# Ledger of designs, part 1: VHH binders against Dopamine receptor-interacting protein 1 (Dorip1)

No score or structure here was measured in a lab: all are predicted.

Target 1, 310 residues: Dopamine receptor-interacting protein 1 (Dorip1), of Mus musculus (Mouse) (q4kl13)
Amino acid sequence: MKTLFEEIKASIKNNYNQDRSFWRPVLPWGGVFTIKAGRKAVSCTPLYVEIRLKNTCTIDGFLMLLYVILNENESFPRELSLHFGREFVDCFLYLMDTYSFTTVKLLWIWDKMEKQQYKSEVHKASLVIDLFGNEHDNFTKNLENLMSTIQGSYCSNWHCPTRVQEDQQRTISINPPQEIPHGNLIRLAVDELFCSKIELCEERGCGGLREFSQRVFCHGAPPFVVLNMQHWKPEDLAYVPYYLDLSDHKYLLEGATLFNKEEHHYSAAFQIDGHWMHYDGLRNVNLILLNKPPEFLLLSSLVYIRATEK
Below, numbering starts at 1 at the first letter of every chain, in headers, positions and changes, except where a header shows other numbers; Kabat numbers aren't used for antibody chains.
F is the ipSAE of ESMFold2-Fast. E and O are both the ipSAE of ESMFold2, at different seeds. Each is the mean of both directions, binder to target and target to binder. V2 is 0.75 times the mean of E and O plus 0.25 times the DockQ between their complexes.
[cut] stands for letters that were removed.
The coordinates of atoms that the task and the answers printed are left out; those that the model quotes come from them. Centres of patches stay.

## First folded at step 3 (VHH)

Design b45
Fold by ESMFold2, look of step 7:
Structure b45 (fold): chain B 310 residues (1-310), chain A 122 residues (1-122)
Amino acid sequence: as target 1 above (310 residues)
Amino acid sequence: QVQLVESGGGMVQPGGSLRLSCAASGFTFSDYAMSWVRRAPGKGPEWVSTISSSGGSTSYADSVKGRFTISRDNAKNTLYLQMNSLKPEDTALYYCARDLLSFLGTPYFDYWGQGTQVTVSS
């Protein structure tokens, strides 16, 4: 039985018709799940007979990326099961491979989101779940166990009132450099967050030197990382690095999520076997093979996967 | 069922002006970016201009910057192209197109109109 991933790969290879799209929609925006006779969504009397999802673009791009990542390496399902749970990973892959796209979104909503992260209401015997909002609140926030990092520092002055400190970050947010340097601004911002450094201690009258250790992942280097890019302007994105060194591990660019502020709509771009694709759940042709790597002018997040060091 | 119908073409002298219109139906017009694309005699298609779904962002090919202005009226489901200072090299069949991927720097137009002819000559 062919998986969805194998079908997408075959479509890339069989581009004889000069068609630039995958023939079947993947993760269409929104969705409807009909409750069959005998199933109950509530304990006793059903309040609804269907579930309607709207504004799901805040999770759809990352769900697509997660599916691609889980298929990149045979070890990633086991590694990610430690963070997401075995049942989630197995169910997620099964639902994606059987084209049960509304159900996979319900899996994310029910298993990974807290009730306050979305709005829901029963209307005309339908439960309506509305994921309007932003991608970081609806998806990236639920990756905190996977993305958590810590950096310690020590001041050389033994009398410094804050001699030993640590800084823990739950997600990876990088900021553009304050200057306008030429070159790889993203690499510079990553290094500022992760690399060891020594600087003057900022405590009043201390005069010591504060040494910052290299920032490390609290639970080991994850199979993928998400860089939150929400503060970056198109002018700052002249160069998107195809690899990064993060905490002694090499990471390779897998893809990005994109945010169109005018449409208030998310999409994604990613690569499979070096071929770049664009995903947009609002389009009836929603998975498009690109002629060249994208320019990332509307960047919301960058996604990198861990490379083997051999 | 998607329909895009261009109008407003014609013959004009060099330096003249024309305004093209494109009537859209069969889809929610305000949800989509729109583009003008032209095809000169014996040439392949050439992108001219793109406007975002709300009309807040526009872009133009270098060959038409400062002379052409794209606009839209989402209440009337209509796309416009104001063409000023027309040159003989602007002679082409002009198409209205629904634009899916221009923000990635990659052209992908999933629906095209029938085109309206613009001829710039004496």
Scores: ipSAE 0.000, ipTM 0.248, lowest interface PAE 13.9, mean pLDDT 82
Fold by ESMFold2 at other seeds, look of step 7:
Structure b45 (fold): chain B 310 residues (1-310), chain A 122 residues (1-122)
Amino acid sequence: as target 1 above (310 residues)
Amino acid sequence: QVQLVESGGGMVQPGGSLRLSCAASGFTFSDYAMSWVRRAPGKGPEWVSTISSSGGSTSYADSVKGRFTISRDNAKNTLYLQMNSLKPEDTALYYCARDLLSFLGTPYFDYWGQGTQVTVSS
């Protein structure tokens, strides 16, 4: 596995090309990678002659979004290299720009996913990698270095058993508010997670006031953030905000991932050159102008990008 | 051709009521969320209310909550806005708009009507 990945990295380094295609690359669902004859670097037993990817929709929408985001601002490739590694970003962009679609998915799987996040087995001389599941387990969970936040708090009662607390979260999961039922729930839930506040201490018998500092990103404000929406019911959603204020930066809605329950299938919506597009890797035409609301789709994630200050 | 035609505006005293209508044609009305947007004299557009394609979910700007009610009749291809307890600050040109990004709830309106004037004189 490492040997194949090192060959891919060596190919990128030797043929580095920063040119962007006039035509936009668009990922198909799944993929097959054929191992060329003469490459005997695989130590896996039993041997295989190809790698076949199944159920890749759990990563495809986010890989498309990552490509779009890396093209939104000339500084984002450098900034994201601090979080993903320079080799990953360089390889990712090159593979997308050269339409090496199965290979870019293998880059994600082997460089960013842990082995327990997917199932694999050799079947009829093919290594079959199956990404069945959900996009949070297969993609957004691996954004820890980018999405990690921390919030400290202290209680005014000197004798509180938990007087000083720190809460570190490695992804951004937004839960519906329990006691505030009105039409701006997402913005309120984000503010509840991030903004400083003072609340009555929840320790029994304490009676103190707990002061929460502003939640901050552990590694600085990232070029983009992902809100995981897996706990929201459709009736709880009212209005998705066009922008969010996070850690003294404005973030603008760039896209969303969507889930079709009947097909157990993820798709995405995002902007290309100011036009909203719908991406669905299972369709014959897998990237279309969004001129009608998609039917039978539930919101799975929201993606916001950091606005430029110009 | 997509058309949105508002009606029902007029002059009314503070505390009064008006009911706006918007007739839709040239598209499948029941596939789209619809919104009311208003523009006061000399000011930019202000979102007022949105209703989902089925009519099952509604949202309102804070300034109109409890006073305005959005509704739709998909059989008649018509959007409504019931405005009660009107105030002078409700004076505006009211537009109905088709919301392309209703599944995200963001205000991206691809077609607008020509508007109907509501004037609340103190």
Scores: ipSAE 0.000, ipTM 0.243, lowest interface PAE 15.3, mean pLDDT 78

## First folded at step 7 (VHH; from b45 with S53K S102E F103W T106V)

Design d4
Fold by ESMFold2, look of step 7:
Structure d4 (fold): chain B 310 residues (1-310), chain A 122 residues (1-122)
Amino acid sequence: as target 1 above (310 residues)
Amino acid sequence: QVQLVESGGGMVQPGGSLRLSCAASGFTFSDYAMSWVRRAPGKGPEWVSTISKSGGSTSYADSVKGRFTISRDNAKNTLYLQMNSLKPEDTALYYCARDLLEWLGVPYFDYWGQGTQVTVSS
């Protein structure tokens, strides 16, 4: 049987029209999971007979991106299994390839999210799970085993009360530069977070110089990196770097998630075999081949994939 | 391709016993939880019992608890259901099923066989 990814690639090869849709919807927004086989809950009266998902756009784009990433390189399922668990990766790929899209979302919710990250209640024998909110809270927050970084710093003043510091980040959030230079603001912000630097110590009255080491990944250079762009304005996003150099590895732009504030809705863009696609789970035609790379005007997150070393 | 073949069904008097077996092939049996599901005449499927991939955890529907015992032999790729104290209500077609989402506590059976008939009557 051809995988869903193979069918998408075949569609790309045969269609070069701008905004050409894939043959069938992938990961449609929301979903209904029907409890099949009449199974009663173990040792309990059934609480519900179906599960209804709503407002799933906060995870849909990233689930699509994860599927693409896992299919980009033969080694990535093995590598990512170390971080996500083998059962999760195998089940995720199987469910995507069998078009069990609501079940894929439930896999994420139950295996990777804590109960406090979403709202749920039973209405008339349906369990309703509501993922209204933020992509970072519902998805990237759960990537800390993959995304965690640490940076140490040291002040030259021997009497500084905070002379030795460590800063650990569980996700990668970058902020626009304070000055307004020309150039690639995103690359400058990444360098500010990751590169070694020396700056005036911020302790009042200290007067020393604080030296920051290079920021490093706590668990080694991951197969992909997510940059959380939540503080950026459209005018700051004129240039998105194709390439980042992190942890002695080259990372290439794989895709992005986009947020429309007026509609409170997320979508995604990514590339397959060098061809850019746009994904929006709310549209009837929800996977579209783009004639050129997107402009990234409403960026929520950037996703970079580790380049092949050969 | 995944194949599950049930056997051991038959006709039995109330209070009798049967042992069902299920031969699995086409996949790594020890990597998956397994379930028995039954379908009574004119009714939808009913879950009967589940066993974890190691065999260390078992669960049963209330209607069969204490009478049925699920087990597995991972060296022989075989699932078993020992059915004791059988009742007319146990009359059904019994399916061996691969329980893909047992680790989440969600009933999802991606493969099952043709089933083996169990008939309990006087």
Scores: ipSAE 0.039, ipTM 0.531, lowest interface PAE 7.0, mean pLDDT 83
Fold by ESMFold2 at other seeds, look of step 9:
Structure d4 (fold): chain B 310 residues (1-310), chain A 122 residues (1-122)
Amino acid sequence: as target 1 above (310 residues)
Amino acid sequence: QVQLVESGGGMVQPGGSLRLSCAASGFTFSDYAMSWVRRAPGKGPEWVSTISKSGGSTSYADSVKGRFTISRDNAKNTLYLQMNSLKPEDTALYYCARDLLEWLGVPYFDYWGQGTQVTVSS
């Protein structure tokens, strides 16, 4: 009757003023899918009767975030269908809403990942799929048709051998500023990537000024963006901006993924109607309501959603 | 939005034939696998047959193999079930269903039609 998202929202409204867990596991780490007799069997050489997933934390946080994003704005399922495919979005929402969590991970693996992005082998009649690695390799790299950007530039010197240039980026990776100034380092790094600027041309012997246009999204402003924060230290994260302006579109902080180096384990934090939650697939009750916004000391990625402009 | 409308049911004598149709609208029909499911009086639902999105693969419950043939016409957004050599135990309400997880071999149907009655007696 109720979607999973509606159940989560109901639990928030009943107990939002204290840390409380959601009543059942969401996207537990790993998973087992058993092949039933009497339907088309998944077969290969060697043959197997079940599929086991391990080290899935590299996709679990983002799968949870994607589910929240798809439910937070009525237009996002349609818009994201243009990028992921309608069948994928329909199937993803259905599987999440029926608590078919191992199956939704298989959907991502087989529909969105290429074979070389993961390892698999048959062991004792089980196909074991191992997602050991990082979130970029296993998830955000596969968002290239969503988050691709392009920036053009031209040099004022008509004799410059590279007078007109274009730079295309497939994902959004930002690095801490090397000077390490005080202030909002994340906004500075985003501005370095996106904003127009004028610099001395670096072509030898040129002497002109190179004007960079504003970086724009190749396929229009997506419903969400992911900022890869792989090179950021806790001291660089004094200020995580509530909003960003990306290519003339306002984006609002929706959540983050977190990486615990000691456990080699990812988790996620996100908000629903201003209430922050923490997701960790290794816990038996793995979705909890926080009494305040999380501290982003172990940040792996930031996720921003496009603001409603109405 | 998604709509599945079954037709072609009726009364037949044992050994007779019927052809069921299901008209699909509100979605790109050729992107989805489709199934027939039936519910006999006093029984739970029983999977009957599944056809892949392209129509290249079909599967059948043991109880109907060799007697029923599933097909689809993606140009007309229509699913079919040809039922031959009908038996009294085939009496049921027959549903057209969008089979969301055919690629996993798991019976998960996200949309169903209203059903069409098939009665085999006398």
Scores: ipSAE 0.005, ipTM 0.275, lowest interface PAE 12.6, mean pLDDT 82

## First folded at step 9 (VHH; from d4 with D31E Y32K V106L)

Design e2
Fold by ESMFold2, look of step 11:
Structure e2 (fold): chain B 310 residues (1-310), chain A 122 residues (1-122)
Amino acid sequence: as target 1 above (310 residues)
Amino acid sequence: QVQLVESGGGMVQPGGSLRLSCAASGFTFSEKAMSWVRRAPGKGPEWVSTISKSGGSTSYADSVKGRFTISRDNAKNTLYLQMNSLKPEDTALYYCARDLLEWLGLPYFDYWGQGTQVTVSS
């Protein structure tokens, strides 16, 4: 059987035909999982006969992106298995390729989320799991094996009370430069977080110079990175860079997640073979081919993949 | 292609024993957890027992605990169910099922066999 990724690629090449007739809905918002044979219920008593998922758009876009990333390079499933676990990656790909979309969401929820990250309750013999919230709390927070970075710094003043510091971050959140209102602001914000630099020490009364080393990934440069853009305004997004240099590795723009505040709803956009697509779990046709790259006016996160040196 | 073939069913008197077998092919048997599921006349499917991929962890429905024993031979790609102290309510079609998400505790059976009939009657 063709994988879902092969079906999507075939549909791109045949996009002058009825695209709806060749694509099944992918990762529809929400979902219902019916328990067919009553083995010990996953979580609790009283027993329930189905699991109902609500507000899954906070994970759906990233699940779609993860699927695309895992299929873009033959080495990425093996590399990402070191971080997600081989069983997760194998099951994830299998469930996506068999259109078992509610089940793939349950895989993420049970394997990658802690119970305190989501609300659940049994209502009328259904376990209801509600993922209302944001993409960081429900998805990118759980990427610490990939996104963890560390940066050391050292103040030139021998008497500085915090002379040697380390800053470890478990996700990558960048802030708009506050005193530079135009230009390639995303590149500048990334460089501020990652590049070595020397600045005046911010300790009160110190007066020394603080030297920051280059920020590095704690577990090596990952196959992809996610930049959390929660503080960015549309005017700050005049230019989204096609590539970034992170820890001496080149990364290429793969896609983004978007947040529509009026609908309180996430969607995603990404590339396959240079063709941009938009994914929205609420639409009847969940995946559409775009005529041009998106403008990213509703940006929630940016996703970059590590460039191949081949 | 994934294939699961059950055997060893038959008629037995109450209190008797049977051993069911399931021959697996088309996948790496030793990497997958396996379950037995049964369907009694007029009833929906009922989970019976699950065994982890290594065989080190087993679980049973309350209705069969202490009477049934699940086991596997990964060298022979075979799943077993030893059924002792059989009762008329054990009468059912017994299916071998691949339990894809046993390690998460999610009852997801992605492949099923044809089933083997077990009939317990006087």
Scores: ipSAE 0.276, ipTM 0.716, lowest interface PAE 4.8, mean pLDDT 84
Fold by ESMFold2 at other seeds, look of step 9:
Structure e2 (fold): chain B 310 residues (1-310), chain A 122 residues (1-122)
Amino acid sequence: as target 1 above (310 residues)
Amino acid sequence: QVQLVESGGGMVQPGGSLRLSCAASGFTFSEKAMSWVRRAPGKGPEWVSTISKSGGSTSYADSVKGRFTISRDNAKNTLYLQMNSLKPEDTALYYCARDLLEWLGLPYFDYWGQGTQVTVSS
């Protein structure tokens, strides 16, 4: 039996150089899971006979990207199992490959999200789970064991009140530079966060120089990283870098999530073997092969994968 | 190709006992949790019992607790259900099911057997 990934790749091969759709819906927005085996399997008061998911676009794009990433390299399922757990990775791939898409979303919601990250209520014998919100709250925030970084610094002034500091971040958020650059702004923002540097100490009255070490991943360099682009405007995105150097590892652009503020709707774009695809769970034909790389005018997040080393 | 074949059903008087078996093939049996599910005439499926992949954890529906015992032999790829003190209400078609998401508490049975009939009557 062919995996879903193999079917997508076959569709790309047959339609090279044309914008073509994948004929099967993948991760359709929302979903309904029917309780077929009785009350013991899902226990609550009042009891319900189905689980209904709403506003799932806040996780759908990233679930699609995660599926692509897990198929990018034969070692990635093993490596990501160290961060997500073996049961999660094995079940995720199986459920995606058997088109059990509502169940995949429930896997994420119940295994990776905490109850306070979403709203739920029982309505007419249905448990309704509402994922209205944003991708950070519903997906990226749960990647702490993968994305956590730390950077130490110290001030040359021995009497500085905050002489030794550590800055630990649980996700990777970069901010647009405020300076007038001659290079690409995303690269500059990444370097500002990750590279070692020496700056004038910002402690009032100190006057010393603060030395920052290189920012490093707390749990090792992950197979992929997600850059949160929440504060970026379209005019700041003239160039999206093909690669980044993060903590002594080269990372290559894998894809992005896109957010339409007027519709409050997320979609995603990603590449397989250099061929770009667009995913939008709300469309009836929701996976489309693009003739060229997408324009990143509505960027929500950038996703990079770790390059294979020599 | 996954196959689950139930056996051991039959007719028995109230208070009697039966032992159901389920022979599994086409997958690594010792890596999957397993469940028994039953379907009485005119009713939807009713979960009966679940056993973890190692056999170290078991659970039962309230209606069968204390009367039924689930077990497994991972060397023989076989799931069992010992049913004691049978009642007319236990009359149903009993299915062996692969319980993919047992560890998450979500009742997802991706493969079912053909079922074996258990009839409890005088």
Scores: ipSAE 0.344, ipTM 0.733, lowest interface PAE 3.7, mean pLDDT 84

